# Designs tried in a protein design chat: VH-VL binders against q9vpl3. Part 450

Target 1, 224 residues: q9vpl3
Amino acid sequence: RGKINIQRPKAPHYERARVVAVTQPKYPELPKAKSCFKTRAERTQQQQENPYNEIIAREVRNWLDHSRLVAFFHLSSITADDIFRVRVQLHKQNLHLKSYGSKIIEQAVKNTRYEAIVPLFHSNHCIVFSPDPEKTAALLRIVRRVPQMVLLGGIVEETMLSRNQLVAYAQMPGLHAVQAQLVQTLSQAPGHLIQQLQAHQNSFVQVLDVHAKNQMNEETPKST
Short names: E, the ipSAE of ESMFold2; O, the ipSAE of OpenDDE; V2, 0.75 times the mean of E and O plus 0.25 times the DockQ between their complexes.

## First folded at step 16 (VH-VL)

Design C167 (framework fv_imvotamab_arm2; at its last look DockQ between E and O 0.52; V2 from the best seeds 0.72)
Fold by OpenDDE, look of step 16:
Structure C167 (fold): chain C 224 residues (1-224), chain A 120 residues (1-120), chain B 112 residues (1-112)
Amino acid sequence: as target 1 above (224 residues)
Amino acid sequence: EVQLVQSGAEVKKPGESLKISCKGSGYSFTHYWIGWVRQMPGKGLEWMGIIYPSDSYTRYSPSFQGQVTISADKSITTAYLQWSSLKASDTAMYYCARIDYGEHFGFDYWGQGTLVTVSS
Amino acid sequence: DIVMTQTPLSSPVTLGQPASISCRSSQSLVHSYGNTYLSWLQQRPGQPPRLLIYKISNRFSGVPDRFSGSGAGTDFTLKISRVEAEDVGVYYCMQATQFPYTFGGGTKVEIK
């Protein structure tokens, strides 16, 4: 009589196996203990649903929508006192320095025309807002004295500008200066045209005079 | 200069309605939040709620939810706190204050306060 | 709600001497991204509150350097290095890390 292997019992006959399989009590799967650990997705969703972030995001959006000049800066080891000093200087020029969390900014600009700015906010940063795009030169002058503030880019008149483009924009003559130059150029155009017309007329008269003189000289008979 | 000017002191009876005002000046009124704070006589400060004047978004403290209404008129740069029916327990000093989440993350400028007295 | 507990309730101080006020929160005031939104307010007799310190240690505009804030997590301190007569009043801590915003019970600073 072969030793019944109790550790690996021989599979029962196919018919018996079927009956056993059907008659085996289906024990309800123990409710998987909801891991006390919220999944990353749940945490992210909870963070997204934080009413606090939504409230602040509203403010950020409002600043973006009503600013004609927006500049983005990276902050490198700047002290609170230094930030305060810069803020005071900027404020005197109607420039508003603000600092918001990256997630708040992301939420504020999601599905908007400003979504492209999100990659700029991976580190410690601040934003300067102004209703006046002509203050770009003043902004750059102030921040040049603050090496801890690094210009990343900006938005001027609803157009995104790189750092270099923003610097170039600041170097351009003001709108009034450009207008004045245009008016000056336009005012000189009629004078130049008149001069050219007069020059042509004078040249024509001179040619006619020379022709007349030559004809008179040919008609003077050599009195022998 | 940033200023918040509140309406004058009010003396009312229980059951009466009241609307007090807070006018902002010297800054862009639509860009900053306005909060209301209650101070009962001889007591501490209590946060009531906030409003964003740009779109009139409001948030209330649970203790004041349904008890008061906060509103704003951005055209005249004024915020309001309103009761539909006053109680004697509403007797207090009420302050409006500006909130800047981009800088201070708190109440940076305060009104002078409005004293509300509710007595029979 | 976050409960803010201030100590002491009253602080009698001699002119020219330092004062220290403690504020303890029932939970951490560290917001997402590591910012802590704790402020200190001063209310002089018969006047509205005035902002002194924001984000634990930053002095508001016009605030004298004798005022300083410190702390982390749940424990915060306001210090006055040399108390002046004009410093008499009630001081409040406030948290703005979560709604509803909550204030401490206040600390009355008086001159002895």
Scores: ipSAE 0.859, ipTM 0.935, lowest interface PAE 0.5, mean pLDDT 89
Fold by ESMFold2, look of step 16:
Structure C167 (fold): chain C 224 residues (1-224), chain A 120 residues (1-120), chain B 112 residues (1-112)
Amino acid sequence: as target 1 above (224 residues)
Amino acid sequence: EVQLVQSGAEVKKPGESLKISCKGSGYSFTHYWIGWVRQMPGKGLEWMGIIYPSDSYTRYSPSFQGQVTISADKSITTAYLQWSSLKASDTAMYYCARIDYGEHFGFDYWGQGTLVTVSS
Amino acid sequence: DIVMTQTPLSSPVTLGQPASISCRSSQSLVHSYGNTYLSWLQQRPGQPPRLLIYKISNRFSGVPDRFSGSGAGTDFTLKISRVEAEDVGVYYCMQATQFPYTFGGGTKVEIK
């Protein structure tokens, strides 16, 4: 049977009033303290996440700015051993296989000419960077044997190329062949222009000679 | 072959300055981060900070902020860790290591270490 | 700061037998984009650390297949299926999910 302590009286109203009074002076302080802690926690979390993402975005931006060849791929399920073998083959050709989060890529390309690439990163992906645009053919040769890597498009010489355009570019002769063709064209252009100018100069001199002879024949002699 | 070659062991007195180096080779030095890690005698590993050599952006561990300076000279593919005034408690092995956020997301290649001894 | 706790502190093992090293983090290592940036390092006697495993379970270049990593969230394991003499050393787990980067205290693997 329960023993109720009926001899212990209830607390007086005065004591309850004292507790209420103490609580009332601190009421505005509690909401401000709660808001302050919540704001600091949110601010700290946001700052930490944003600076970390910005560090990675800095790396992505540096790769984009210093790569004359960039290729974007969808990446299907692939074993770690298989992707490692592909990475080794690519590395031997100065082709650098990387993967970054889509939001990080968005941060890296925001307010740049590269913003158009953002839709390519909706799914699992990878990117190949290289300073050597001549390695495009080697890249496509290596990845054609890797069905898990599906070409989406690329950037060559800071120009956005579709999948089909990139494949067509890969069939282009090397830089040496393009440079040799340009040098040959430039060498011929000055010679052709010089020949045309010399011909016009000769024609002009000839016209002046004929005019001068006609002028001499029309002079009348003086009798004295 | 990716290599990080650090400067040789140093014996210094308290209050002296010191700058140790980490030279990277076999990779695109400006495209990867370099981090510094301390290992005190008989102890584990402590992250000190990182630098991006392309633009010299740095981030320090709070434990080392203001105590060391991390820098890089990309023209000679070299990163540095320096003290303006050494303390005996700075006696440790110091490693540099490369970070690739595009794959390993951590320290993938390590230097051989530089032993720094600070004693009277 | 994320605290990384390794057990055991020392793991004496007979050649050819398996070894297992545990690493526990004080909070989830899952980054906002779903990846978990936990690495395992090996430091052989008198040598610098070297990367063994990254992103929980991916073996780094040149790491033999007797090393494997597993785990999720806050609990991670490095296994050596058949310990060889050259596996002697200290093993560290490391997180790169947030700054500051932090390491476990290390586990010494030795031949008994």
Scores: ipSAE 0.722, ipTM 0.873, lowest interface PAE 1.2, mean pLDDT 79
ESMFold2 (binder alone), look of step 16: mean pLDDT 92; pTM 0.942

Design D160 (framework fv_anetumab; at its last look DockQ between E and O 0.36; V2 from the best seeds 0.71)
Fold by OpenDDE, look of step 16:
Structure D160 (fold): chain C 224 residues (1-224), chain A 121 residues (1-121), chain B 111 residues (1-111)
Amino acid sequence: as target 1 above (224 residues)
Amino acid sequence: QVELVQSGAEVKKPGESLKISCKGSGYSFTDYWIGWVRQAPGKGLEWMGIIWPDDSYTRYSPSFQGQVTISADKSISTAYLQWSSLKASDTAMYYCARDYGIYESYYFDYWGQGTLVTVSS
Amino acid sequence: DIALTQPASVSGSPGQSITISCTGTSSDVGGDNYVSWYQQHPGKAPKLMIYEVSNRPSGVSNRFSGSKSGNTASLTISGLQAEDEADYYCSSYTDSSTPYVFGGGTKLTVL
């Protein structure tokens, strides 16, 4: 009776192997967490079939029109979990992360002042909206946790900004602070101008006085 | 005023565990990254890692990955640096610092006073 | 790996202008504008002196200035004072995995 090598069990007979393979509980493959972000192909297909494309386009327009801060990001191989986490963080700051198909964006911005953004949406992308432009710095701090989110540019106070300009904007003291500083500076300017003007006038008067005195001294006849 | 206050100096033996703290005040603790920086005696600054305190997302330097654990308790505005097993080579000054940078700009604008950790047999 | 090289030591007399250099091994385009400088006195925590190559935080003396040319960032201290004697570290962004790299530090001695 051949010693059953317990360490290297002989592969079961083909038929038994088949039965074992069939009877092995097929653990349902955990549905691969479908990235909440549909592939470009899936999004394009859905857009073609969706009678609500116009509704979605209108929504996008509404977001664009009511947002004072809009930031555009390219998404490079980002996971659904990462998107979710960053979305939560952004939401806490009243920043709204949305993703739309390129065709929807194109439809939404057609014949609008935003038409120039269309080339930014040639790949997987997301948009962050906010009613508060002061949240730009917060946004750019939060997105650091997701290197797959690449900043492309944005719109701040209806002005289109490049990536670098948006970063620069975020680094500036708040618009209100800058405005306040400007107002303060401007309010001080008249005082300085008045002082300078007065100084020049006084200097001019002094020069005239010296000149007049010199003329009077020349007219005094040397009484021999 | 923004302030980071660290826990006091520690004297430990090799193999012991340690957790040091950094408490932030004067700002919204959850809205800024906190970093840890090591400075061995007579040596330069070494970045260890950073944490986003709101959800405790953490990033480590490759040199410190697996060697230390960075954590935070946002309820008390405190960040932590911990070792499971200290080595003599862990003897150093440890600084926590707030990162004020945005996007690709990384810099620390406020620093804790430092915690001296001495590991000796 | 991007390494930042600083001179080990620099010295100057009071009133002079000195420059500390920080040279990167690679011209990584992404880090070109993200150099910071820290001052550290003996037994004290580092202090931010310059961020983003040339910006001064509030409270930092205008005697400190930063610049960059090519792959070399420079910290210039004008009107050198005794209180400026300290160690100076440059830092730079490299990549998303290693966003902080410090130079080796420069000891500034005021003669």
Scores: ipSAE 0.872, ipTM 0.946, lowest interface PAE 0.5, mean pLDDT 87
Fold by ESMFold2, look of step 16:
Structure D160 (fold): chain C 224 residues (1-224), chain A 121 residues (1-121), chain B 111 residues (1-111)
Amino acid sequence: as target 1 above (224 residues)
Amino acid sequence: QVELVQSGAEVKKPGESLKISCKGSGYSFTDYWIGWVRQAPGKGLEWMGIIWPDDSYTRYSPSFQGQVTISADKSISTAYLQWSSLKASDTAMYYCARDYGIYESYYFDYWGQGTLVTVSS
Amino acid sequence: DIALTQPASVSGSPGQSITISCTGTSSDVGGDNYVSWYQQHPGKAPKLMIYEVSNRPSGVSNRFSGSKSGNTASLTISGLQAEDEADYYCSSYTDSSTPYVFGGGTKLTVL
């Protein structure tokens, strides 16, 4: 075949010129040249897609605004049944397990102090929201049954906490008001929290390898 | 005051079934893990398994998988350890205990008084 | 089976300090894993003395302290009293399928 000009479903944002090749059909998709023109259809569909993303982003903002506890987890491969059972147990404690695309999170926290957490949502994740920061211990007790959920850190009373700080907060005895004040005085700067989250993420290469090997060898049925 | 009260001592023959109980009080029973630990006569402690009482999610030690059944009835705040066919080697003291750990922490902060199970002809 | 090694017995005089060791491997005590310690008087249930390597529960005397170095955790009892005479067990996390591994126990005798 000589010149090949194929139509594909929507390509990635980076368009470059296509090159017609005489070779086999396995050649990579070359970038299309960018044009100053947008077709009427492209403008219409882009507008349609943005409203859906903004609706979901508003949901995330609403959770953040009404949650005094937010916990971030890395989530490795897990069955839908296992995560569903954990979601039910969390929900009974007013803990709401959610997952959103990284673009949605980025859009939701744009121009806020929480923008600093966006880079960690490019891998698999989940988030737990709750209006009840005193439920942090309950959260971390329930999550123990899910080794695939690895705590990265969180937000308590609008203050970012590292993983270790969130665990320490959960174990502090006493009144909720005292614990909230202590969190505010013990908190690290947002940049430091991101560095702690990034270090935790970067150390996962070895952990993920161990989990993959263990999960491939785990064939024992659940006992009841 | 957190309490775990276990059922009384049992004397059984090999091949018989048995179900012993552990009743929790003074705390929210469904909010904490309950574990079972065995202590053979003159021996140390062995973890057998753990249960989340609200939905009966259970994990067993590999050494006890398939040999015992751990269950719970949350309506009466009670966990159970059960054998379908006892062996003489099951003669031991059995403890239930509440696990208070979070995330990567596992420890038993309150223990039942123990249930002595004796299996002999 | 026994995965953590403790001395079978230790002894000390009233008022002295003693240390009970708990030795494992890099996959349990030697990892980033937590260790707990339990006291068991004759005929009674175990009682938690130390959790997460070095933390004391409420109501446990500050004479009890815990530490960890390499593959060995240690329980130190200072100012020995007659009531400290008991069996002591360490416990360590290993992995998600075996979150509790106990040591063989150490009988403490107060001379």
Scores: ipSAE 0.784, ipTM 0.898, lowest interface PAE 0.9, mean pLDDT 80
ESMFold2 (binder alone), look of step 16: mean pLDDT 90; pTM 0.930

Design D162 (framework fv_anetumab; at its last look DockQ between E and O 0.39; V2 from the best seeds 0.72)
Fold by ESMFold2, look of step 16:
Structure D162 (fold): chain C 224 residues (1-224), chain A 121 residues (1-121), chain B 111 residues (1-111)
Amino acid sequence: as target 1 above (224 residues)
Amino acid sequence: QVELVQSGAEVKKPGESLKISCKGSGYSFTDYWIGWVRQAPGKGLEWMGIIWPEDTFTRYSPSFQGQVTISADKSISTAYLQWSSLKASDTAMYYCARDYGIYESYYFDYWGQGTLVTVSS
Amino acid sequence: DIALTQPASVSGSPGQSITISCTGTSSDVGGDNYVSWYQQHPGKAPKLMIYEVSNRPSGVSNRFSGSKSGNTASLTISGLQAEDEADYYCSSYTDSSTPYVFGGGTKLTVL
């Protein structure tokens, strides 16, 4: 009992609910011994796989929470050596190449603002995370060597960007760097002017097309 | 600010080897691709290949695959183009150039001054 | 892999506008692919004048502009000056194995 009590507190409670659901209501008039064995075996396998999935999902959430740059790629067939060498080059720029199962991504972003990205992971993919949004150009320069990585879009400073928006962002100074430069040069300017310039800099970044609802908005020009 | 300085003109005979250089300065050499472009006398520009200097990953034009070797020494910010056995048809001006493009954008924003290679008996 | 077609020569008088064409196919110039333009004076290295179809690098006069329609890219030089007399090359992306395809070049003569 001591052992049993210790085992019960350590086991995730949601797994007990699944075992109960499988064993009691599923199939009347089936052989009980035969059904019970399969039900318990199914529960045991499901139970073992679920705990690892949640640990990995927490890792993905941690990356999403602490990365100011996230880029999504479709990944075609590629040798392990080629993807490894790209990962090394990206890592030297504080860019972290990861791949997670679609199921894990679904768990990680459920009930978050990023839930709409889940369909991107129903095919072969990879993700690049970085705390440094100014490294977007470096990312897109390095991945030129692997045409198997096809850019789908990304997240920069918590704003979802389409493929074309992310490329455009990479070719201009970062919002923080541009805002800092403008503040420095306008040290004698009125406060309202500084506020207007900061608002215009923030408008250079577009929301991902999945969430765009005002297509004919002339108030968000791109700088080129 | 950004500068690519190439090695001096070369006069060689067919069958000789040659390695010419391109030294980059004024920017982070290992963060950009370096390309090589050939221009035969009185002719147009012809892309030969491109290198990622940090780990020497290279891509060659099909016309030059196996004909030349592109390499780099990141410790001295220098890219190289070399032949193991020169031919008279290798007589040309050779330029190195920095590629500034990202994603599927490819263009050379800064060029070296060129290295004239003359191969004759 | 297909060579880009440029006129062998064009000419214009000082102050006029001229246009140099660069014609390819739907797999290079005609797609969503970028085109760049280079100016080369005799004995000198090429100089980038236009990138990504229509963008000017810093230090290039706003007299130079680029555009693309269908399978043809165009470089337009307005207010033609004697110093514009040079050879002009276009370059287009095709695919990842052939990212630079140059045109044959166009000699611009300022009359």
Scores: ipSAE 0.800, ipTM 0.903, lowest interface PAE 0.9, mean pLDDT 79
Fold by OpenDDE, look of step 17:
Structure D162 (fold): chain C 224 residues (1-224), chain A 121 residues (1-121), chain B 111 residues (1-111)
Amino acid sequence: as target 1 above (224 residues)
Amino acid sequence: QVELVQSGAEVKKPGESLKISCKGSGYSFTDYWIGWVRQAPGKGLEWMGIIWPEDTFTRYSPSFQGQVTISADKSISTAYLQWSSLKASDTAMYYCARDYGIYESYYFDYWGQGTLVTVSS
Amino acid sequence: DIALTQPASVSGSPGQSITISCTGTSSDVGGDNYVSWYQQHPGKAPKLMIYEVSNRPSGVSNRFSGSKSGNTASLTISGLQAEDEADYYCSSYTDSSTPYVFGGGTKLTVL
């Protein structure tokens, strides 16, 4: 009994082949499954609002609403390890480093006063949040260790600041120090004003005295 | 008041190891960079390196990279400068200083009194 | 390599104003605003006199002022006094790898 070569079955007899051909179930051509390759446009449109994105967007909003200091950084080629290290250092100062996708940020700030920050997030970025605006200097000292973190700007006390403005803010003496200086300056102002007012009065009196003296000298009749 | 106090003068021979110290007081030691600056006799100031005392992150000048080791002990608010093998050319005054700058602004606002290191055969 | 060039020496009489220059090799030296000045008396540690081109630390006399034009920073001392006789060093930011560069120093003599 010849070993049935299962790899090369002998062609069936012509009659059997005909019957098999006619009895083959014609499966309806599966509708050309819309190629799972949704066009980039369809994929972008069907970006089903990932419920997770909404949750994260809410988180971002929460951070923005509760932070008195927000700093935006561009991240160039940086390692995860470097990010972790700086995150730890920042955390010790109650500075919270977070990274979010650009789309999440857009969603989070849409129709809010923070919508203007969207252009800052076109590339890799991170955000540092803090409840304490006085930590701005500390933040900017710590980030020195990571040159790949480039400061773009920030929000302080609900005011958006440019990079330079944020640095300038960090360099300012604390609010109390500034207030003290203002009080000192204001306290000195009346003294100067009084001096200036007195100087003008004194000069006026001097001029009047000179005039009076001159008039008295003119009225002294030349006793012939 | 902010103060940096350095260890006393050292006289060493070539090939010897040395570790000098800088103790900070009057401020939060871990919140500011500490730098080391060398001044050879009759010469100018040379930046050697800086350290972040909190985690001892260090950056060196290229001229001093591998030549010295900068370290810190935050528990006692002390920074260190160390040589494994001294050379005669290491004879200089060494200053530690606090960097008060932020971001791209680097400047030293407080300086130690200096440590004179003399290396002679 | 970014280098800062200072005059070796400057002299002035009491009451005069003198200026010490610090010139960088590149227009990018110190960025727009990152030049500092230090005073060093003989046998003493350096003292910060000016930071960020024109800012004075607390305790520094108003006689000291800083400015920058192009790639040249300047320290001006007005009303020169005998106590001002010292070495003066400028410093600048260069890059993140070498954030400190010092000038060669200027010896100021009060005549």
Scores: ipSAE 0.870, ipTM 0.946, lowest interface PAE 0.5, mean pLDDT 87
ESMFold2 (binder alone), look of step 16: mean pLDDT 90; pTM 0.929
OpenDDE, look of step 16: ipSAE 0.868; ipTM 0.943
ESMFold2, look of step 17: ipSAE 0.799; ipTM 0.904
ESMFold2 (binder alone), look of step 17: mean pLDDT 90; pTM 0.927

